# VH-VL binders against Thymidylate kinase (dtmk-1), part 12

Target 1, 218 residues: Thymidylate kinase (dtmk-1), of Caenorhabditis elegans (q22018)
Amino acid sequence: MATDQKRGLLIVFEGLDRSGKSTQAKRLVESINKKSTESGDASSSPSAVLQAFPDRSSSIGKLIDQYLRKEIDMDEHALHLLFSADRFSKNQMIRDNIAKGIDVICDRYCYSGVAYSLAKGLPEQWVRSSDVGLPKPDAVLFFDVSPEVAAQRGGFGEERLETATIQQKVAAVMPTLRDDAYWKTVNADGDLDSVEKNVFRIYENLDREKPFESLEKI

## First folded at step 1 (VH-VL)

Design n7 (framework fv_narsoplimab)
Fold by ESMFold2-Fast, scan of step 1:
Structure n7 (fold): chain C 218 residues (1-218), chain A 120 residues (1-120), chain B 106 residues (1-106)
Amino acid sequence: as target 1 above (218 residues)
Amino acid sequence: QVTLKESGPVLVKPTETLTLTCTVSGFSLSNARMGVSWIRQPPGKALEWLAHIFSNDEKSYRTSLKSRLTISKDTSKNQVVLTMTNMDPVDTATYYCARIWDDSYGMDVWGQGTLVTVSS
Amino acid sequence: QPVLTQPPSLSVSPGQTASITCSGEKLGDKYAYWYQQKPGQSPVLVMYQDSKRPSGIPERFSGSNSGNTATLTISGTQAMDEADYYCQAWDSSTVVFGGGTKLTVL
């Protein structure tokens, strides 16, 4: 009998800025790891890891960061490919963790990349092609927040892609990327504990026995 | 414009209970996924997080002080109250309230701070 | 017991780069925040979610967070940057601050 028969899950959190998705991604990672600790697991390794995209600390991510902070300009096709390169730089890490039974929780993924580039008017087929071959999520949790709630979460600096105009366009585009087979809507207007319980319920009902696949289209 | 203001300054006797009120302006404690955090800083020392409360009434406390701390909010008065029991001279510090975001617990707007002195 | 470790002091000359580190187990799996505090004043947020700069903070401030170490970098350091700098991260449902770094610009 195999020593470890269960794979990890790849779960992606998507939504607009101010949707609370980053907090919920963090809380899911902590809940999974606490459950592992409470079970009496003597292993020091967590059962879940958090991966945010773009990873602004990497070499690729630092260049993306400069663009987002308005410090440099860049051809939008080049920027789109940098966002794709940033995701592919984590491709092997994701696959290795999944194979080891470690869940990977992503704060944003290729769907953000596609939605923002389409919002900027880049060609649809080209935009959808560069992330083909990335690991396919077991679930995409789309955090749907009302405009009223989103407006109350201002306060930090405004970056290039955080303007009202681009956010409105992204809000229109993101839902068109939905695949009902593995996308689930989370009502982000709810209280934090209610949202957390709904996220964990989705998580605990995911099927670890389904084949772990790669994205063949986006 | 968002502002937070601590009550005080306060002189507390050893073994007494400290009560601090943070009055917030420019945002509501009922209608956002943000909250208020309490942080203290003894003279010449580091910042030490004490507690926070979010709009949904979710609360968290510093583990080492949890038995002494209570945080609550009054949404109608737009105030957050911190209570700390059994005060000791070592608790002398500047106490701050700050707006805390539920999106990874960053704090963007801080009050001016209030001096709490614990002395007989 | 401090979870986040910072060097207690750092000295740089005007115009030089200051790099302030914050170390904690698997800190790169969390978001790091940085605060600037001048004598007698409240802390001011200068870097959020590892590497994002709040409105009004100069371009010479940048941040990174990978593995066990988050870094606040100030390029072309100016006298006005002299202050205490604190890193912050979350741990479960709680908040943790580093011990602070006193930056002196000589």
Scores: ipSAE 0.007, ipTM 0.552, lowest interface PAE 8.7, mean pLDDT 84

Design n8 (framework fv_narsoplimab)
Fold by ESMFold2-Fast, scan of step 1:
Structure n8 (fold): chain C 218 residues (1-218), chain A 123 residues (1-123), chain B 106 residues (1-106)
Amino acid sequence: as target 1 above (218 residues)
Amino acid sequence: QVTLKESGPVLVKPTETLTLTCTVSGFSLSNARMGVSWIRQPPGKALEWLAHIFSNDEKSYRTSLKSRLTISKDTSKNQVVLTMTNMDPVDTATYYCARVDYYGSGSYEFDYWGQGTLVTVSS
Amino acid sequence: QPVLTQPPSLSVSPGQTASITCSGEKLGDKYAYWYQQKPGQSPVLVMYQDSKRPSGIPERFSGSNSGNTATLTISGTQAMDEADYYCQAWDSSTVVFGGGTKLTVL
């Protein structure tokens, strides 16, 4: 814990399946922590942590995981609220890390939750309301990958929300959630190292002096 | 139906600033998969790329002209604006705006172009 | 910024194969795009991602890109193919066009 640290950044990685976002989120965390170590930083805490949503290891996340693996069925409104509850279960952890100067890198956030629920036909205003009050990201990195490149990278998804139909609908919805004040598009068609360099460029230019806020709308 | 239309044609005096507007229809400039470039072509010469704006407001410019160029968008008016300072007779050209739809084809080609507008720089 | 070099002109007889080249350092590591421009008209996309045809472009158009050279090939060239052809690539977030090739069909 350092007393003169600037605040941490909240950075969210969004995109379709096989956009490479999860790989890039892990790489950003590793790059931040490696640079911190190389600089001789004496802090015993990591400089960045990774938080994937849903957190499939938590009680809430295990229930979501069972739904995604087709092991259980549930009302789509209940599922939407479970996704929101999963994010809110990490709300204080995110805020505490930011206050300590630790960057929080999220693999998916409320934007995935809203996009998938809207793709299923749930009411728009209701869907957009359940994540109000979550920490507001300093940046949302939207990983835009061509369908051909995504097909070359990925395996086939067997989970409930990994169908072509749902992914196509999510692809149409996700851009409508964008706020250009803090969303940045990452061209994910490049090789892993090229994409990583572009991600780190965005990261380095983020303003730690800006007030850390909560989402008033999505 | 997708259309892009450049403002003009326009006459500019040497040393003055050029402002061109590209008005788009059939798609939203707030769509994360869309981008717009400005490209010019002097009479009888090659296409020369000038600037690109992505929907997230990320911008890029031709290196040799970067100090003279500004690209911006107004999503409420469906417009992309190019500003070019200190115009010279050598800048006389047809100016095009062209879009990239990253989702449509799965790549970064210019799939729709405006009709072009003639910018003449003379005293 | 890499430079893309095209021959300024190419002449073929009707029915012959036209091969228009575009050369740039390590161009094969990037996607090449091709545009056709007829007099007084805006450019039209004829090839994307090296070798893919947009809807409405005849199958006699094909493309390749390897090493330092991308090639647009028009088999059974017709009078209607007479035009200027431009190659294009992205270098990160910037765009580069070739100098153009005037294809004459006589």
Scores: ipSAE 0.000, ipTM 0.424, lowest interface PAE 17.2, mean pLDDT 83

Design n9 (framework fv_narsoplimab)
Fold by ESMFold2-Fast, scan of step 1:
Structure n9 (fold): chain C 218 residues (1-218), chain A 122 residues (1-122), chain B 106 residues (1-106)
Amino acid sequence: as target 1 above (218 residues)
Amino acid sequence: QVTLKESGPVLVKPTETLTLTCTVSGFSLSTSGVGVSWIRQPPGKALEWLAHIYWDDDKSYRTSLKSRLTISKDTSKNQVVLTMTNMDPVDTATYYCAHSYYDNEGYYFDYWGQGTLVTVSS
Amino acid sequence: QPVLTQPPSLSVSPGQTASITCSGEKLGDKYAYWYQQKPGQSPVLVMYQDTKRPSGIPERFSGSNSGNTATLTISGTQAMDEADYYCQAWDSSTYVFGGGTKLTVL
């Protein structure tokens, strides 16, 4: 016997610069909330919130922001832990929303943190350990965009957009973090509306009856 | 410190294309969560958002002007470029570039450039 | 597509409370942001996420947002607060600014 109230989903969007992941994360939140508002039974319709990581508006995020703006210098181990602390600062908010039936859509999560730190040469086991205990996503949507399509989104001509060396290393590392049990690849080479439809199809097929778990490993 | 600086001021003739460059300092355009927008203000009028570009190259444009606007960035030069075609005297305004940030519920502008005057006249 | 409506002008005496409103359909379901612009100067963020002050903004600035109306409140208004105030919200992929309110302190 089930109740009409279902739990929320935790969905993580991962991908490189110019993958369109941030646009699609925002579009998914809007689509969920629009359908919730337009449904005949609001109590059965989920609502959603967007959580971007790092959250630069938070106290922890302000320190990260200062580092990223080059206003302060920081040891790379300290920075890695600060990124993990930023995610853990939202841990209870995520769990509370899921319990209330509110979907949480994350623009980046621990996988970006691990990939960037590994790209910088930090020790693999240590890097993978600091985010253990965070809520486990119901799905990670990995936005796979071809370099050609990514370049087109940045335009052409004398002012070409270039991927930094660190981005190339992150591109190599990120796919190695994949767990087929809950990672889904989104072909991001399509037009925005086609990608949006594919994202929503993945979303609507996720199983809300599965137990909501914590990450025991990354 | 975060600073943004628009190119110009500039005089544009009707039907010509405007190109403005915003040079940023104190942050990287490839930094996650970071975006830059162009906002204009005609003399004595309200602020009007034109376009934004996000760190992962997501772009948005004011619907009424979308066909005339292109926004791009050059991360290696720390520059964001706005191109606006078919300029008209009504496009005369101070043009600002501004740092935008997504705070889980929406975008807002925490740092603004000084603005640059674009005059469209014959 | 939401439209944000502000009164075009508001006048208060020094030391009085100024309340500047911003109205839009279901604005309380979104975050409101406020910018102060003095003549010849760039806008300055004075309120974000409805109620939060940036560093350097005096505590006499406060905000609220519920239903269809967001409000920027300036208590003990000073001559230095005389400026144009703009509200802003983000809706899906679009930034929306209000028409602005000219605050006169006399």
Scores: ipSAE 0.000, ipTM 0.428, lowest interface PAE 15.9, mean pLDDT 82

Design t1 (framework fv_traxivitug)
Fold by ESMFold2-Fast, scan of step 1:
Structure t1 (fold): chain C 218 residues (1-218), chain A 121 residues (1-121), chain B 107 residues (1-107)
Amino acid sequence: as target 1 above (218 residues)
Amino acid sequence: QVQLVESGGTLVQPGGSLRLSCAASGFTFSSYWMTWVRQAPGKGLEWVANIKQDGSEKYYVDSVRGRFTISRDNAKNSLFLQMNSLRPEDTAVYFCARDYYESSGYLFDYWGQGTLVTVSS
Amino acid sequence: QSVLTQPPSVSVAPGKTARITCGGDNIGSKSVHWYQQKPGQAPILVVYDDSDRPSGIPERFSGSNSGNTATLTISRVEAGDEADYYCQVWDSSSDHVFGGGTKVTVL
């Protein structure tokens, strides 16, 4: 029937804090929507949406936000499940947008959740199980930034999960989650315009004809 | 909903002292670094001092170090700037601002309206 | 101490593009934020993290940051954009550093 209708892409931005990934995620959304408008698409129907995890504005996300700002304490297993619950609360929204041909750009996803929980010493098999069934990204862009550059971008150590020790442990764990079939490394050192060009190059080469899948393992 | 309201600005003689206050509302005050920024008449913005969430770290621009003291009372959602040994060069509108961390840097997302300090004989 | 250099003034005709530069050694490695200040008012954040906009700021405001120069770009300038504009970075040795400010005049 409508056989020329293309699905949206799910693209996940992962990396340590201060890697510039949040800035690049926003730039990609803006670039997609601007090009869509220039191609004659309606401005009231954007081609891409941004979803940051955790969603600090939701009921679940507000509780996570309080933990990250050190306002409350929480059992680490309970926190891990709250992060998973936050992602699953957006599961249907992601699938609906993809079906409508709208790209979904995620600033962090399950890989951050797994990496931080493993860095805190929680059991590996349990940690990897709670996000199975989430939509599978078409691409995970892993922002590789040197510690020196990340420190210059400010804010280091301000929130609960931003200490040097936890970030070092996360840096060691995150690469073990890599699947070269859909993970791509972005060199995030240097200037923002060069990184933006590399991100968009990856984006424009993604295949919308591939089946949209769910994660069977993480 | 986020509000910052400065008070205490007045005319002071050189060598005098003055305490500025900033009343915060609409956010969890104890979760943010807070800052004082000043602007001399017809001049640009100059960062003066900032203070960590729990008050454990305080930083100052060189020209006020040893003369000004930044402090906060998290129970009362209040920020203070104690100014001693005031000089004519300290004449400025003093703004209270919230230091917000976005993913890659510190920025001032909310500012008060400012309070004018005039140092003159 | 790091220093940020801005031109003192920029004149632009309505509907044209204004570009305000912020020069600093290796500024492309830092997050640059931009503030708009109208006479008698508090500054307002217009661009943060080099190129992001707060909710409510029109899309004609944009930013870039590369090498030794950050730039605030205001396209399709309107009379209401007439204001002073300041760049700002955080630096570990200098803490918060503001540029000297640029007066944008729409004529």
Scores: ipSAE 0.000, ipTM 0.409, lowest interface PAE 16.2, mean pLDDT 83

Design t10 (framework fv_traxivitug)
Fold by ESMFold2-Fast, scan of step 1:
Structure t10 (fold): chain C 218 residues (1-218), chain A 121 residues (1-121), chain B 107 residues (1-107)
Amino acid sequence: as target 1 above (218 residues)
Amino acid sequence: QVQLVESGGTLVQPGGSLRLSCAASGFTFSNYWMTWVRQAPGKGLEWVANIKEDGSEKYYVDSVRGRFTISRDNAKNSLFLQMNSLRPEDTAVYFCARHRGYSYGYYFDYWGQGTLVTVSS
Amino acid sequence: QSVLTQPPSVSVAPGKTARITCGGDNIGSYSVHWYQQKPGQAPILVVYYDSDRPSGIPERFSGSNSGNTATLTISRVEAGDEADYYCQVWDYSSDYVFGGGTKVTVL
């Protein structure tokens, strides 16, 4: 259980489509929550929550989902702002959970938003400005997987942003957003249990005594 | 060949106790989480309890917490469910099942034939 | 996830397609598994991880899962497919959650 001296962690999972990041994000939440149950809290509240971006179930997320499924077209600037709005709609929920000692595990965050918009040719300074003020992650786990392996994991190319061309451009852009102070690379090739073990090792070594900050730049 | 065989089901009075057993064969029992699932007569399936490979973690549905205890003996390839303070609503066929899966996607790939527990006066 | 909703029954003619739905709040974010149970017998896994089939389960069985509805589809239905069918997910708050079951009758 967390007190005022123990805060939750904000951990972001980033990577190309089909890198296994979503699977590992769910596994981390499950591992944290099972450990919490062992502590004697009777599993009435998890120690971690999962937040996927975009949140396809929200009103904002439903519009984004329609675009991703090619059901509607939208100006790319408008789409970028909808992705930012989707993240800011969860801003207070993230901060409240962190303050309560609940870890927040995000499947994608502002870095995906910036990388995809830059891959589409939108102006860099404008793209990087709309997510300033969001909570700053304690760690970004970047899942590195080959495009060939990702394509074999199914569903590839069905949605607008899943084409080989856009994924290749995103792969070139995403590393430019890296800040070694809090970004960690996870080798996503290999079996799920080995990757999960490495993810948890990174998680358990994060410093909960650092101040929880907001992003001043992306 | 994977096989799970339950035993111990019988008629018990309300407030009574009963211990169910499940004998596993055909696989390395100590490598799997194990589960009890029940089914009241004419009703659907309801998860009851599960236990980690080494017995270090145990989870229960709310209605049985504090009354039922799941345990295992890996040396004997056996799973147990100790049921105390039994209620008429605990009347059901109790199935032993092998736990599989990953990433919140847990499921049961092999089930025993079940053992009937009747709680009535 | 606290509740999964299934229709209590589905009737289908031999050789036609049966569709059994499993409704749940944002169920598309979960992995859905399906079990077949014949009277007096143990459940048998027929579909897992939304759409995968165990060895020995005919290709006539398939699944899908998106939004608030998961679906088990049985094509070219045979008399031997008469059974109760249950959907199931795992949730960190509730652990294992089963649907109420759907009785499939082949007439």
Scores: ipSAE 0.000, ipTM 0.420, lowest interface PAE 16.4, mean pLDDT 83

Design t11 (framework fv_traxivitug)
Fold by ESMFold2-Fast, scan of step 1:
Structure t11 (fold): chain C 218 residues (1-218), chain A 121 residues (1-121), chain B 107 residues (1-107)
Amino acid sequence: as target 1 above (218 residues)
Amino acid sequence: QVQLVESGGTLVQPGGSLRLSCAASGFTFSNYWMTWVRQAPGKGLEWVANIKEDGSEKYYVDSVRGRFTISRDNAKNSLFLQMNSLRPEDTAVYFCARSLYYDSSGYPDYWGQGTLVTVSS
Amino acid sequence: QSVLTQPPSVSVAPGKTARITCGGDNIGSYSVHWYQQKPGQAPILVVYYDSDRPSGIPERFSGSNSGNTATLTISRVEAGDEADYYCQVWDYSSDYVFGGGTKVTVL
């Protein structure tokens, strides 16, 4: 008798800059792929890929990268749409990997885009509409880190989106995007190894049997 | 286009002092962290110091802490490194570089041509 | 990350693939950046955030980073790729950490 192939999971890592989310996203991908290789059968053990947003290597991502590097300036509505376009440029790749049983781990997703644009005072209804139709994550891991711990990790305020006033507004907006049905808080103040173990426990308990959906609202 | 031009490198005796300058153009200087990296003859790259956009934060490699001071003048698009109590092991080409930080990572993305400092009798 | 280990040299024939490694404890959890330096010249950023390329850098340059090893891969090597290559990470306790460098010789 044959067993059914299970689909891949879409898992999104969100949080303020220096929350450790990027480090933990990489560690999760490594853990999944190591276990898949040790099992010797990719169909019975998941494999994973990392997708960071913005994708700085793409044509759209190169424009975003120039903005983040402060080399160009642009209207905030245009920037918001470039971030949405960057995510949609990976829409089919995400869906194809999920269908093949490959887990997709995203470092940032639409929630970062919405939170930062709302923090800048862009119209709420418009901002929340541009990413509708993207694949819906099976889980959003929100990395909650204290300002003191974030300061010790360095790098705060160096890029345009990390200014103190914007970070304060983003911190206020992010909780309004939460949907407890699939958002999970990770206490990121712990040491890297303990946070990694908690992330993997969340990953192991996700349900591959539920239908893979698209975002109907954000 | 981004340009960084270092100056001030010369021969100094041990225990001496020297000030290096870096003139920046082609970008908004006040929007970037700035960095000094050095390279001893025939050796690899060694980070020396970082300074935040507004000068409010400064970081140094342990071997130069208390001897070197990084500073900037945003009105003049200039970066400086004041080097005191120089030692023979400070002999190196000193590079000025523009730096970025994002998502808990930092890196220099554009570098000057460097200026040679020789500390010898 | 106090130390990043690179092989001192790599030799590669024209048109073949060169692989330069950067070893560090759990380096896969860091973002790795790569620089090319030709004799008498300033370093040039060729790969950043593990695998992204700056505008103007050929697609032949690529990177990966997992476990204890990051790798810079140069495909279809050309004579003009002969240079020293350095990896670099940022660490909150050490700030910028550079590898010792790898001399790539095209012969």
Scores: ipSAE 0.012, ipTM 0.506, lowest interface PAE 9.3, mean pLDDT 84

Design t12 (framework fv_traxivitug)
Fold by ESMFold2-Fast, scan of step 1:
Structure t12 (fold): chain C 218 residues (1-218), chain A 120 residues (1-120), chain B 107 residues (1-107)
Amino acid sequence: as target 1 above (218 residues)
Amino acid sequence: QVQLVESGGTLVQPGGSLRLSCAASGFTFSNYWMTWVRQAPGKGLEWVANIKEDGSEKYYVDSVRGRFTISRDNAKNSLFLQMNSLRPEDTAVYFCARKYDYVWGSFDYWGQGTLVTVSS
Amino acid sequence: QSVLTQPPSVSVAPGKTARITCGGDNIGSYSVHWYQQKPGQAPILVVYYDSDRPSGIPERFSGSNSGNTATLTISRVEAGDEADYYCQVWDYSSDYVFGGGTKVTVL
């Protein structure tokens, strides 16, 4: 045949803990794969894959997980670079899937890494430089959730002061990373089904004909 | 320019009721959580109640829960606080305030306040 | 339900630095916001997230927060900085805790 397959999309889900972004990322992957099957595509290959960052199953991700669980201590600069290394360890996998026409849905990406490190007081220029060269998302879906709504979704009465404070500081930093050319805000205060429909509407309107690029700045 | 103007503060007897109003202008009122904060004479600021953009979620400080009701009318850019079973300790200047986007737990614009005195 | 402790007053000479403390157990685990209130006027947000400033607030206003003490620092104090200053934290449970306020007098 003369017609080549179109490329896959790289779609990144960003937002605070309890914004529902992880649930929506999984739902988008499931919806894409289900629609591919229902459209008469009998291929056993997936049409979309989920990549969560950090990848807790990898060697790098296991070390990050130990730090986050307070099992080990390390310098915050070293931790930042481990998060960046974890993303770069998936760089070729992302590019290969995109080339094969498989959509890659990322639960968190470099924007989380930059925002959390800046919230901890690390130097801005250095923090923004470590992820340059990663695949550029076709869209970043930023899940905007009201603090009171986020609090209701979590376990009420649990002491999370440290995590809450970092999340609040991350909320201040995240808008400075926004590029309206490919960032889209999702109002995450709604019910799961309404948010899911809005996410899929955004997904359906993305342009697969655009060149797949690398990040030159963050 | 963001402007918030409170009204309705007056002298009321213990056990009485009063409704405060806040008129908002200079921003898209329906896009913001709104807040009431009070200040008793010679005391600091005390948060009273929050209301979500569409009015679906409401939160109160323990001391007023069940007695006060926060509400809004987005068509009229107005915020309200219905106060029932008023007590002398409710005596305060009541401020209308807007919750700040992306600065969680803060209030970026405040009205001038309206004085409520609960006394016999 | 936690209590934030501020000194009731601070006196400072024009051109000098005023430091207003906000004490609270483990306050460094919270994001501290600061408000300025002049007599008969609405409060104004002057510092948020410990050390950041809203647009229009002079760079003379700065802040810090670690351990059990947050501090609002006003350098090169001007007569117009005379006001009451309130610290405030939010504990992510819809509880908004304000300090008792500090009256800054520029003598």
Scores: ipSAE 0.006, ipTM 0.500, lowest interface PAE 10.1, mean pLDDT 84

Design t13 (framework fv_traxivitug)
Fold by ESMFold2-Fast, scan of step 1:
Structure t13 (fold): chain C 218 residues (1-218), chain A 121 residues (1-121), chain B 107 residues (1-107)
Amino acid sequence: as target 1 above (218 residues)
Amino acid sequence: QVQLVESGGTLVQPGGSLRLSCAASGFTFSNYWMTWVRQAPGKGLEWVANIKEDGSEKYYVDSVRGRFTISRDNAKNSLFLQMNSLRPEDTAVYFCATDLGYSGYDSFDYWGQGTLVTVSS
Amino acid sequence: QSVLTQPPSVSVAPGKTARITCGGDNIGSYSVHWYQQKPGQAPILVVYYDSDRPSGIPERFSGSNSGNTATLTISRVEAGDEADYYCQVWDYSSDYVFGGGTKVTVL
């Protein structure tokens, strides 16, 4: 334990497919760890870790993967709870890293889960309730890409959650989850390096002195 | 059981045209992006084109843009590649491929066996 | 990413470990996928998202990706692992990029 140590940050990357969010999440982790090493930081451990949701390597994640690949069918309420269970399976790991001063960068979080379930027509208050109690992000970086730029970046593979109808509804729902107190828009129209610089600027300006909270609502 | 079966490859002269087909089965074809990837004899893999599930978006590698057209017929579970103004460097085995994975659009987990196109005099 | 660099060939004895590298500027910031292709056959996805394995792929196949190098590792190599192996990334600024391929020969 080190009471003089600043806490880690929880930063969530959200956005539609083709926004480049997964690439930028990896780049932020690499940049934090590289700068920690280059500055002569006393710590020999990494300064940041990446956590993608769903975690397809876990037992829960493997079941989710089977559903998304259409190998099994499942009630939509059950699926929603599996996605929440997947996030809660990492709850203690996230809190432990934050307490140790290690930043946790999440590629997708509860906001993707809520948006997709709402897009499928599940009851709003029920959908918003299952992730209450998860660690609250210090920032949600929402990657906004223009249709013109997205068209140049190519296509994407589709599963149940990636049909044209679902994606259109998700795009309409996701902005309704925004809380300007901790959501930040990243203009993802730039090249990889310019977007990375903007992401790092947001990261550097986050307040480590605020109490680390849990989500009371989504 | 997921299957992709290509057909249509043959010998054509430079400047000629050819249409390739890919027959899909074992998954809901109309829900997935479809892709063409080619491989010149003895060479590596090269992405050619992909098409959105409803046909509304199409993307091409620069070397074929304006010459090749990707299309699909969801009622028949079929993917097509119309190739015009063929060049010797278009000689390759053409594979249709898809990714049925979550956010796995940047990889290809199912491939057909390919169909050989030879562009030569 | 404009180019992914793979060694043209790797020779390995049965039962030993083969390591196939894929070099690219800041490749650790991308997700790397690996394909196995045997002569006259379609490619098969053997590792995706740096280190995950599709159903049916033996645990002998593993991957890693950091800095400027991604690596496909095949432990306890068998004769049936002899094939060409390709790395691949999706770069949202330039679409799909494949490595040049590595021929693995089991001697």
Scores: ipSAE 0.006, ipTM 0.484, lowest interface PAE 12.7, mean pLDDT 83

